# VH-VL binders against AP-4 complex accessory subunit RUSC1 (RUSC1), part 19

Target 1, 145 residues: AP-4 complex accessory subunit RUSC1 (RUSC1), of Homo sapiens (Human) (q9bvn2r522to666)
Amino acid sequence: DVGHLVLTTLCPALHALVADGLKPFRKDLITGQRRSSPWSVVEASVKPGSSTRSLGTLYSQVSRLAPLSSSRSRFHAFILGLLNTKQLELWFSSLQEDAGLLSLLYLPTGFFSLARGGCPSLSTELLLLLQPLSVLTFHLDLLFE
Short names: E, the ipSAE of ESMFold2; O, the ipSAE of OpenDDE; V2, 0.75 times the mean of E and O plus 0.25 times the DockQ between their complexes.

## First folded at step 9 (VH-VL; framework fv_ixekizumab)

Design u06 (from s04 with light chain S96G I97T; at its last look DockQ between E and O 0.81; V2 from the best seeds 0.00; counts 0 for: pae E 5.4 > 2)
Fold by ESMFold2, look of step 9:
Structure u06 (fold): chain C 145 residues (1-145), chain A 120 residues (1-120), chain B 112 residues (1-112)
Amino acid sequence: as target 1 above (145 residues)
Amino acid sequence: QVQLVQSGAEVKKPGSSVKVSCKASGYTFTDYWIHWVRQAPGQGLEWMGVINPRGGSTDYNQRFKGRVTITADESTSTAYMELSSLRSEDTAVYYCARDEYDSGWYFDLWGQGTLVTVSS
Amino acid sequence: DIVMTQTPLSLSVTPGQPASISCRSSQSLLHYDGYTYLHWYLQKPGQSPQLLIYEVSNRFSGVPDRFSGSGSGTDFTLKISRVEAEDVGVYYCMQGTYFPLTFGQGTKLEIK
């Protein structure tokens, strides 16, 4: 089944990609140093002023799903939601365009930092791989295990 | 079978360096943060730093003033901690520990510890 | 750095009796995401530390239900409802809310 394939292959692969070069902590002068995780990248990417309204709506929906017990399951649910709303390519594209956020979250040698600056072909290759998924129609349950 | 196995005890002279290894088995090495924690004889635990094995990003406890360097080798599933300019007060057991990326920074698996003795 | 203060530093308990260990932080451990990152570890004699309780009150896999954690803000407690011989060791609280990660000084539990 398609949900199982997405959850067992695509979601782990994208989770690993977002984790690449991720700094363990980032500074926040008001709340102290914040822990980093792939889910915290999602949170940072949808903060007011740094995302489209539709991405923020999906984030809010996932954040309110009480059965999701971990940040990893929330990250996977967000990916499933991006597939359902045809926004997978949009989210990765938007993340790569935010140089200020990338410099806070990642080493310069991390995938997204390289894709933004030193090796822009990485961005092109990623988006080409994601683009077919963004045009297909999915009706995945966000609580899918 | 899930474990972190560290290198053996070491005796070092003041002013030298030590490099302790931590080999992961039974799980996907690059899915977890690796931390280093030390414990001086008869004393408590002191956090030293952390590495993301995926890409090598690190954060260190500033108390060590750049004397600690943490690295990881994905091909061997091994993390390393190197402590330089050793002093007698660096005599301690050094532990590695893992932490899942999306957890609350708690250590669900620890290595067996490596005693480093600094003596003239 | 967040200072974590444990009391008592040493505890001698008759087998089968309850035990209680307090951990206080120098500032609130409540994270802005609504979670409190306070964890408990046990270091048995001659062994590495092992996780008991994470995020204040959640028992880690395989930890007996006689262990429980509670608290909020700056004040936290680990309780053992009925102490057994295998519970001997040093108990540490640790905070994960702020960098650098910091531990309490430890509470040594012994059987009388």
Scores: ipSAE 0.168, ipTM 0.754, lowest interface PAE 5.4, mean pLDDT 87
Fold by OpenDDE, look of step 9:
Structure u06 (fold): chain C 145 residues (1-145), chain A 120 residues (1-120), chain B 112 residues (1-112)
Amino acid sequence: as target 1 above (145 residues)
Amino acid sequence: QVQLVQSGAEVKKPGSSVKVSCKASGYTFTDYWIHWVRQAPGQGLEWMGVINPRGGSTDYNQRFKGRVTITADESTSTAYMELSSLRSEDTAVYYCARDEYDSGWYFDLWGQGTLVTVSS
Amino acid sequence: DIVMTQTPLSLSVTPGQPASISCRSSQSLLHYDGYTYLHWYLQKPGQSPQLLIYEVSNRFSGVPDRFSGSGSGTDFTLKISRVEAEDVGVYYCMQGTYFPLTFGQGTKLEIK
């Protein structure tokens, strides 16, 4: 089953990638502190805009799903949603282009920091790997486990 | 089996440094952050700091004023805690503990503890 | 730093009787993500601490159902419906919402 393969292989790999070099927390004006997680990266990446609007909608949808009781499950559901909407490569591309977000959430030695800075080939390689998934049609249940 | 195994007891003189190791097994080392917590004899628990083994990101309790250094070696699935400028009040059992970084900070697995005795 | 205050600090209980431990935080432990990161640990004599309850009311794997956690905001409670000899040790609450992470003073539970 495609859903099973995505959940057991792709999602964990992408989760690990997004977690690489992640700071423990960041300062926040309201709460004082915000713990970092791959899901928090998703949250921080949601911004107003044409392509980001659909991402924001997906984020909102995932956030409201009560059965998703962990940040990890929410992150995975978000990935499934990106696949359904053919936006996986787009989201990672946008993430890599967000210098402010990267400096806020990641160490300079993190994958995304390096990909934007001294090792741009990392960014290119990742996007090339994800691009084929955007031409496939997925119909994944966001609550798939 | 899933476990954290720490290095043996240490006896140190004031002003010296100690480095305690914590080897993880039975799970993917980079899927959990590693915390260090200490407990003075007959006292409670004190959080010292944390590391993300995947990338080496750290944060420390400022009470230690820079005396604590936490590192991790992915190749050996081992985390380390070094405490410098040791004082008698640093005598304690030091624990490593794992925490899944997708949830709030809590420790579902602890090492067996390492006694560090600081005496002249 | 968040101050965690446990009451009582010691408790002597007859086997089969219930026990209750309170934990109060100096400010709300509700995180911006909507979860409350208040946890309970038990340290049995001569052992490392072990997780009992996470996120206020969730029993960790292998924890008997006689243990339960409740509360919200700044006030939390750990309850043992029927204390057994194996429940002897020191119980700690911990907040996992803010750095630095902080623990309660501990509550020593003994059997009468």
Scores: ipSAE 0.068, ipTM 0.744, lowest interface PAE 4.1, mean pLDDT 91
ESMFold2 (binder alone), look of step 9: mean pLDDT 94; pTM 0.959

## First folded at step 10 (VH-VL; framework fv_ixekizumab)

Design v01 (from u03 with light chain S96G I97T; at its last look DockQ between E and O 0.30; V2 from the best seeds 0.00; counts 0 for: pae O 4.7 > 2)
Fold by OpenDDE, look of step 10:
Structure v01 (fold): chain C 145 residues (1-145), chain A 120 residues (1-120), chain B 112 residues (1-112)
Amino acid sequence: as target 1 above (145 residues)
Amino acid sequence: QVQLVQSGAEVKKPGSSVKVSCKASGYTFTDYWIHWVRQAPGQGLEWMGVINPRGGSTDYNQRFKGRVTITADESTSTAYMELSSLRSEDTAVYYCARDEYDSGWYFDLWGQGTLVTVSS
Amino acid sequence: DIVMTQTPLSLSVTPGQPASISCRSSQSLLHYEGYTYLHWYLQKPGQSPQLLIYEVSNRFSGVPDRFSGSGSGTDFTLKISRVEAEDVGVYYCMQGTYFPLTFGQGTKLEIK
């Protein structure tokens, strides 16, 4: 089953990749500090002015799905949604190009920070790996577990 | 096997210091934060502090008034908790706990606990 | 500090019967960004605490479906649909929204 393969291999791999080099905390006025997560990267990436309308729509859809009550499940659902809409490469490309987001959320030694700076080949390799997935047609249930 | 293994029981005099270790195995040490929680005999759980093994950032419960120091050694995948100026009321089982890296502040893995007895 | 209040502090349950534990926080645990960090742990006799429920209603891996969590804001509940002998221990709620992290007093569950 393609859905199971995506959830057990691709999603965890992408989760780990997005998590690589994340700063531990985000400062906020209410709680003082909030923990960073791959889902928090998604949230930051789709804020007004930072992403395409389609990505924002997907984020809105995923964030409102009641059965997805954990940040991990939301992140996975978002990845599934990106696959369904053939936007996986686009999102990662946009993430890598957002210098403000990267400086805010990632350490300089993180994958995305390095990809943007001292090792651009990392960015190219990642996008090349994701590109074939954009030509495939997925019909994945966002609530699939 | 994913686990946290803590150092053995300690008996200390009042005014002294104790340093408890917590060795992680079965996972990438720097991907998770380590918390310390203690439990006095017959009592509940009290959060002491947290460390990010990657970079060594820490935060402490201010109720300990600076007596707690948490460190981590990436090379050995080991976290440490040192408590100074020990008092009899510091007698407790001390736990290290792994923070689930994807969510806000919960513990998905616990060490076996280390009993620290403070007695004159 | 956020005060977590559990009710009851102890309960004795006949095997096969349901159990319910309440946890109330002194302030809302809902983060302004939509996250509620309320978690449940079980400490079996002579053991370390173990995670049961995270983020209000998510069962941790290996946790039987007879355990469920619910609630919002300041009021949360842990339910056991059919209590078994292996469920004996002390249950703790914990808030992870504000520092310092704080626990409830614990609820001791015994079998009749």
Scores: ipSAE 0.033, ipTM 0.707, lowest interface PAE 4.7, mean pLDDT 90
Fold by ESMFold2, look of step 10:
Structure v01 (fold): chain C 145 residues (1-145), chain A 120 residues (1-120), chain B 112 residues (1-112)
Amino acid sequence: as target 1 above (145 residues)
Amino acid sequence: QVQLVQSGAEVKKPGSSVKVSCKASGYTFTDYWIHWVRQAPGQGLEWMGVINPRGGSTDYNQRFKGRVTITADESTSTAYMELSSLRSEDTAVYYCARDEYDSGWYFDLWGQGTLVTVSS
Amino acid sequence: DIVMTQTPLSLSVTPGQPASISCRSSQSLLHYEGYTYLHWYLQKPGQSPQLLIYEVSNRFSGVPDRFSGSGSGTDFTLKISRVEAEDVGVYYCMQGTYFPLTFGQGTKLEIK
């Protein structure tokens, strides 16, 4: 079952990638220092001016799904939605291009920081690995668990 | 069996340093934040800091600025806390604890604790 | 730093009777996303702390239903509907919203 493999393999792998080098806390000028999590990276990545409008629409959809009881489930649902809308490569590309956000969220030695600066082949390799998924059609249930 | 197992009790002189280990087993070490919390005799709990074992990012309670260093070794699934320039008031039980990346910063698993005694 | 103040600091309770522990924070713990990261731990004699309640009112797995949490903003309460012998120990509240993470000073629960 393709939904099962996505949830048990791809989603955890992408979650781990987003967590690589992630700082435990980040400054939030309005609410004080905010905890970090892979889901909070998704949230930051889709705010106005830092993403395409279609990514923000998906974020809004996922964040309003009441049955999703944890931020990990919301992260997985976001990945499922990216697959359904063929935006997985777009999201990772947009994240890697946002130098300001990356410096806020990650150590300089984290995957995305290295991919942006010191080891740009990492970005190319990630996008190459994700690109075949862009030609496949998915109809995954965002509440699948 | 999911557990955090810490190194044994230590007796130290003032001015020295101590390094406490915390080995994870039964779960994927790099899927959780690792925190350190201490408890002086007869006192409450004090948060010292946290590490992301995936990549080594840390944050420390400012109270310990310059004296505490938290590290992690992915290959051995072990986190470490080193406290330098020890004083008698550093006598405490030191705990490691884990926290799922997307949780609300609550500790669902604690190590057994390591007593560090600082005396002349 | 957010100061967490527990009252009372100690309790003596007859078995089968209820107990209530208060925890007050120096600032609202309501996170901007609507979550309140207030947690409760029990440290039994000679043991490490263990999680009881997370995010105000959610019982952690294996925690008996006689434990309940409530509250909002700056005021939080842990209740034990019927105290049993295995409930003795020190109860701590902790806030997880703001750096640095901070605990209350603890409430020691004993059986009369």
Scores: ipSAE 0.286, ipTM 0.777, lowest interface PAE 4.2, mean pLDDT 86
ESMFold2 (binder alone), look of step 10: mean pLDDT 93; pTM 0.955

Design v02 (from u03 with light chain S96G; at its last look DockQ between E and O 0.05; V2 from the best seeds 0.00; counts 0 for: pae E 9.4 > 2, placed apart)
Fold by ESMFold2, look of step 10:
Structure v02 (fold): chain C 145 residues (1-145), chain A 120 residues (1-120), chain B 112 residues (1-112)
Amino acid sequence: as target 1 above (145 residues)
Amino acid sequence: QVQLVQSGAEVKKPGSSVKVSCKASGYTFTDYWIHWVRQAPGQGLEWMGVINPRGGSTDYNQRFKGRVTITADESTSTAYMELSSLRSEDTAVYYCARDEYDSGWYFDLWGQGTLVTVSS
Amino acid sequence: DIVMTQTPLSLSVTPGQPASISCRSSQSLLHYEGYTYLHWYLQKPGQSPQLLIYEVSNRFSGVPDRFSGSGSGTDFTLKISRVEAEDVGVYYCMQGIYFPLTFGQGTKLEIK
């Protein structure tokens, strides 16, 4: 039931947050050009140095799950994995601190662009809202839909 | 201010390999893709491959069947292209080029080119 | 692979006269989100290629107003309204939609 609540409430909310102000297209090695999605942000985010290697491991794990056929389902699975490894706050904090990546991926009107510039309290509010999840233990199936 | 500077001309024997460098300056290296394009004497342009310096993801023109390897060193802002098992038809000028990240694949900045001559 | 075909392969133009170069693709360059990834480069004698026009009709920074691009689908045109001596070189179209990226065979422009 906890998995159902996460999938129907938290995952869609985080997907919408990451999608906010995302540039509409980015280059793609397979298709040449494709529409951006929150999964595109995950892919870009795991390349920069982070405080933990587990983010890259999770990305590889999700990428290998053949039943996940859409960018949305891959994004949701990544969020579930972050909960299982207690890395949700870490991923968002690392994303919010990477000014170069944010300027590359987002329009100035996006949540993360605003959080870095004109509305810095947005970063603090997001991390504070995510903090309670760090004390909970999750064992979620990444193939939930 | 913004430029790509390539290593100098090389003369190689068939069967050997060559590694061409491309040093970026005046911009954030990891914010742009680096492509390699070659031009045989009197011929047109042929795309060889691309690297995203952020994370090192690559893709190659399959015409080269694994003979080409593209790498990047973030600490020196330098991309490299290595072509192995050289043949006489690999004699060409090799260019690196930067593409603008937020649009379709086009090259807004080119290196000066590196002549590689394969001759016995 | 998308084949790019340029016409003519060579042309000589009296200074001050217009020039027109055609580029055809083997399939549509219209991306499903409405963008068209057709680009033009000029390679002057002894120089590296340089970007002239991106996405069909957008003139790159520093490119003179006499250069213009048009077209849609599979048929594209580069026009020079009044050719000058500095315009000599080889013009290439390129598709930037799918790998491998591909160029036209080039059009050599000379002044006579």
Scores: ipSAE 0.007, ipTM 0.547, lowest interface PAE 9.4, mean pLDDT 84
Fold by OpenDDE, look of step 10:
Structure v02 (fold): chain C 145 residues (1-145), chain A 120 residues (1-120), chain B 112 residues (1-112)
Amino acid sequence: as target 1 above (145 residues)
Amino acid sequence: QVQLVQSGAEVKKPGSSVKVSCKASGYTFTDYWIHWVRQAPGQGLEWMGVINPRGGSTDYNQRFKGRVTITADESTSTAYMELSSLRSEDTAVYYCARDEYDSGWYFDLWGQGTLVTVSS
Amino acid sequence: DIVMTQTPLSLSVTPGQPASISCRSSQSLLHYEGYTYLHWYLQKPGQSPQLLIYEVSNRFSGVPDRFSGSGSGTDFTLKISRVEAEDVGVYYCMQGIYFPLTFGQGTKLEIK
């Protein structure tokens, strides 16, 4: 089953990739500091001026799904949504190009920081790996577990 | 299997220090934060502090007034908690606990606990 | 510090009957990002605490469906639909949004 394969292999891999080099905390006005997570990256990436309208719509959709009560489940659902809409490469491309977001959320030694700076080949390789997925047609249930 | 294994029971004199170890196995040590929680006999749970094994950043419960030091050794996948200037009221079972790294602060894995007895 | 208040502190339940434990926080545990960091642990006799429910209503892996969590803001509830002998122990709620992390006093569940 394609859904199971995506959830057990691709989603965890992308989760780990987005988590690589994340700063442990970001400034938070309520708690003083907020723990960073891959879902936090998604949230930051779809803020006004940071992403395309379609990505914002997907984020909004996932955020409103009541059964998705954990950050991990929301992140996975977001990935599924990206696959359904053939926007997986687009999101990662936009993430890699957002210098402000990367400086805010990632350490200089993180994958995305290195990809933007000293090792641009990392960015190219990642996008090349994701590109084939954009030509495939997925019909994944965002609530699939 | 995924587990946290702590060092054995300790008996200490007042004013001395104790260092408890917590060895992680079955998972990538640096992917999760390690917390320390203690429980006095017949009492509830008290959070002591936390460490990010990746980089070694820490935060402590200020109620311990700087007596707690938490460290981590990535090479051995082991976290440590040192409590100095021991008092009788420090007699407790000390737990290390793994933090689920993706969803705020909660503990999905606990060590078996280490009894520290402070007695003159 | 955030004060967590559990009620009752002890309860004795006949096997097969339901149980309910309340947990109240001195401040809202709802983060502006939409997450509520209230968790439940069970410490069985002679054992380490174990995670039951995280983020108000999510059952941790291996936790029977007879356990459920609910609530919002400052008021939370853990429910056991049919108490079994293996459910004996002390239940703790914990807030995971503010340092220092704080626990409720614990609720001791016994079997009649």
Scores: ipSAE 0.070, ipTM 0.735, lowest interface PAE 3.9, mean pLDDT 91
ESMFold2 (binder alone), look of step 10: mean pLDDT 93; pTM 0.955

Design v03 (from u03 with light chain F99L; at its last look DockQ between E and O 0.87; V2 from the best seeds 0.00; counts 0 for: pae E 6.7 > 2)
Fold by OpenDDE, look of step 10:
Structure v03 (fold): chain C 145 residues (1-145), chain A 120 residues (1-120), chain B 112 residues (1-112)
Amino acid sequence: as target 1 above (145 residues)
Amino acid sequence: QVQLVQSGAEVKKPGSSVKVSCKASGYTFTDYWIHWVRQAPGQGLEWMGVINPRGGSTDYNQRFKGRVTITADESTSTAYMELSSLRSEDTAVYYCARDEYDSGWYFDLWGQGTLVTVSS
Amino acid sequence: DIVMTQTPLSLSVTPGQPASISCRSSQSLLHYEGYTYLHWYLQKPGQSPQLLIYEVSNRFSGVPDRFSGSGSGTDFTLKISRVEAEDVGVYYCMQSIYLPLTFGQGTKLEIK
């Protein structure tokens, strides 16, 4: 089953990638320093003015799914949603291009920070790996576990 | 068995440094963050800092004024906490704890603790 | 820093009787995603702390149903319906939403 393969292989790999070099806390102007997670990276990446409307819509949809009880499950659901809408490469590309977000959430030695700066080949390789998935048609249930 | 095993008790002189280890087993080391918490004799719990084992990103309690350094070795599934410029007030049991950062941000697993005694 | 205040700091309970511990935070512990990051730990004599309740009211695996947590915002309560000898120890509340993480002073529970 394609869904099982995605959840057991692709989603954990992408989760690990987004978690690489991630700072445990981030500054918040209103509430002070708050904890971060790969899901919080998703949230930050789709804020108004920072991403496409479609990505924001997907985030909103996933964030409102009551059966998703953890940030990890929400992150996985978001990945499934990106696959369904052929936006997986787009989201990772946009994440890598957001210097402000990367400086806020990641160490300079994190994958995305390096991909943007000292090792641009990392970015190219990642996008090349994800590109084939954008031409495939997925019909994954966001609540699939 | 899922567990965190810490290094043995330490006796240190004031002004010296101590490095405590915390070895994880029974689970994927990089799937959880590692926190350090200490407890002075007869006192409560004090949070010291946290590390993301993936990449080694850290945050510290500023009350320690830069005396704390937390590191992690993915190859050995071991986290470390080094405390420098030791004082008598640093005498405490030091705990590492596992954080489910993708769930409820709570400590579901603790090490057995390491007693560090600072005495002249 | 978020100040966590527990009440009482100590209590002595007859076996079979109920116990209640209060924990108040200086700021709301409600996350904008709907989670409340208030947790309870028990440290039995000579042992490491152990997770008892997470996110206000969820019993951790293996925790007896005589333990329950409740509350919202800044006011939280841990209840033990029937205290047993094995419940002796120090109970701590903790917030994990703001840096630095902070604990209550601890509440020492003893058996009469």
Scores: ipSAE 0.657, ipTM 0.902, lowest interface PAE 0.9, mean pLDDT 93
Fold by ESMFold2, look of step 10:
Structure v03 (fold): chain C 145 residues (1-145), chain A 120 residues (1-120), chain B 112 residues (1-112)
Amino acid sequence: as target 1 above (145 residues)
Amino acid sequence: QVQLVQSGAEVKKPGSSVKVSCKASGYTFTDYWIHWVRQAPGQGLEWMGVINPRGGSTDYNQRFKGRVTITADESTSTAYMELSSLRSEDTAVYYCARDEYDSGWYFDLWGQGTLVTVSS
Amino acid sequence: DIVMTQTPLSLSVTPGQPASISCRSSQSLLHYEGYTYLHWYLQKPGQSPQLLIYEVSNRFSGVPDRFSGSGSGTDFTLKISRVEAEDVGVYYCMQSIYLPLTFGQGTKLEIK
């Protein structure tokens, strides 16, 4: 079924993409360095703003789901929620626009750093690959394993 | 079958460098970060640094002041630690250890250790 | 740097008796997502360290149930309900929330 394919193929692929070139520890200006993960990228990316209000709502929803006990399962649930709300392209676009955040989180050779600098076609290719998913309607269970 | 196998013991002179290898087998190399930890004779454990094998991002213990370089080769599932400008105080057993990328912030598997002896 | 302080540094125990090791950190190990990044390792004689307990109280796969961990904030305890000969070695606590990652000094456990 569609949920199974999304969870076993798309979610791992996007997790690996977000992890590419990610620095081991994220700088936190208040408390020092913290361990980073694709989920911590989600957390950093959903700062307040009118263009990202629905993304912050989804983040809060996923964060409060008690059965999601790992960073990977939270990341997967966030992707499923993005599909349900047709915001997958929006989230990746907003992440790629935040040069300050990308510089903080990623090595210059990471996918998102390259997409901002030396190889901007990577950004457009990613969004084009994600675009068909924005046309489809999903009703995925966020607790799907 | 799941293991980290390190290169053999080395004897070095002060001022030289050493490169220790750590080969992973039985698991997906890029799902785990590789740390290096050393233990001087009669002493406790000292963390040296970490590498994300996806793309090679690193962080180091500043105590080593740029003398440590950690690298990884995805194609051979092998991590390396190079320590330069060796001093007698660098005599220690050097361990590699893995740390699960997402929900692991602890070392669930260690290599067997590599004794590096630095003497004049 | 977060300083990890273990007590006692040495422990001699009659087989079958309990043992308790304390670990204190110089600041909280609680991550803002609710996890506490305190872990315990055992280094048996002639071996590399091995994971016993992760995130305060979770036994790693294959670790006997006579080992248990507890604590919160800055104060943590590893307990062995009935010490056996195979438990001999040096026990280390470790924090993994902030760089550099740091270990306690170690607690050497011996059979009396």
Scores: ipSAE 0.034, ipTM 0.671, lowest interface PAE 6.7, mean pLDDT 85
ESMFold2 (binder alone), look of step 10: mean pLDDT 93; pTM 0.956

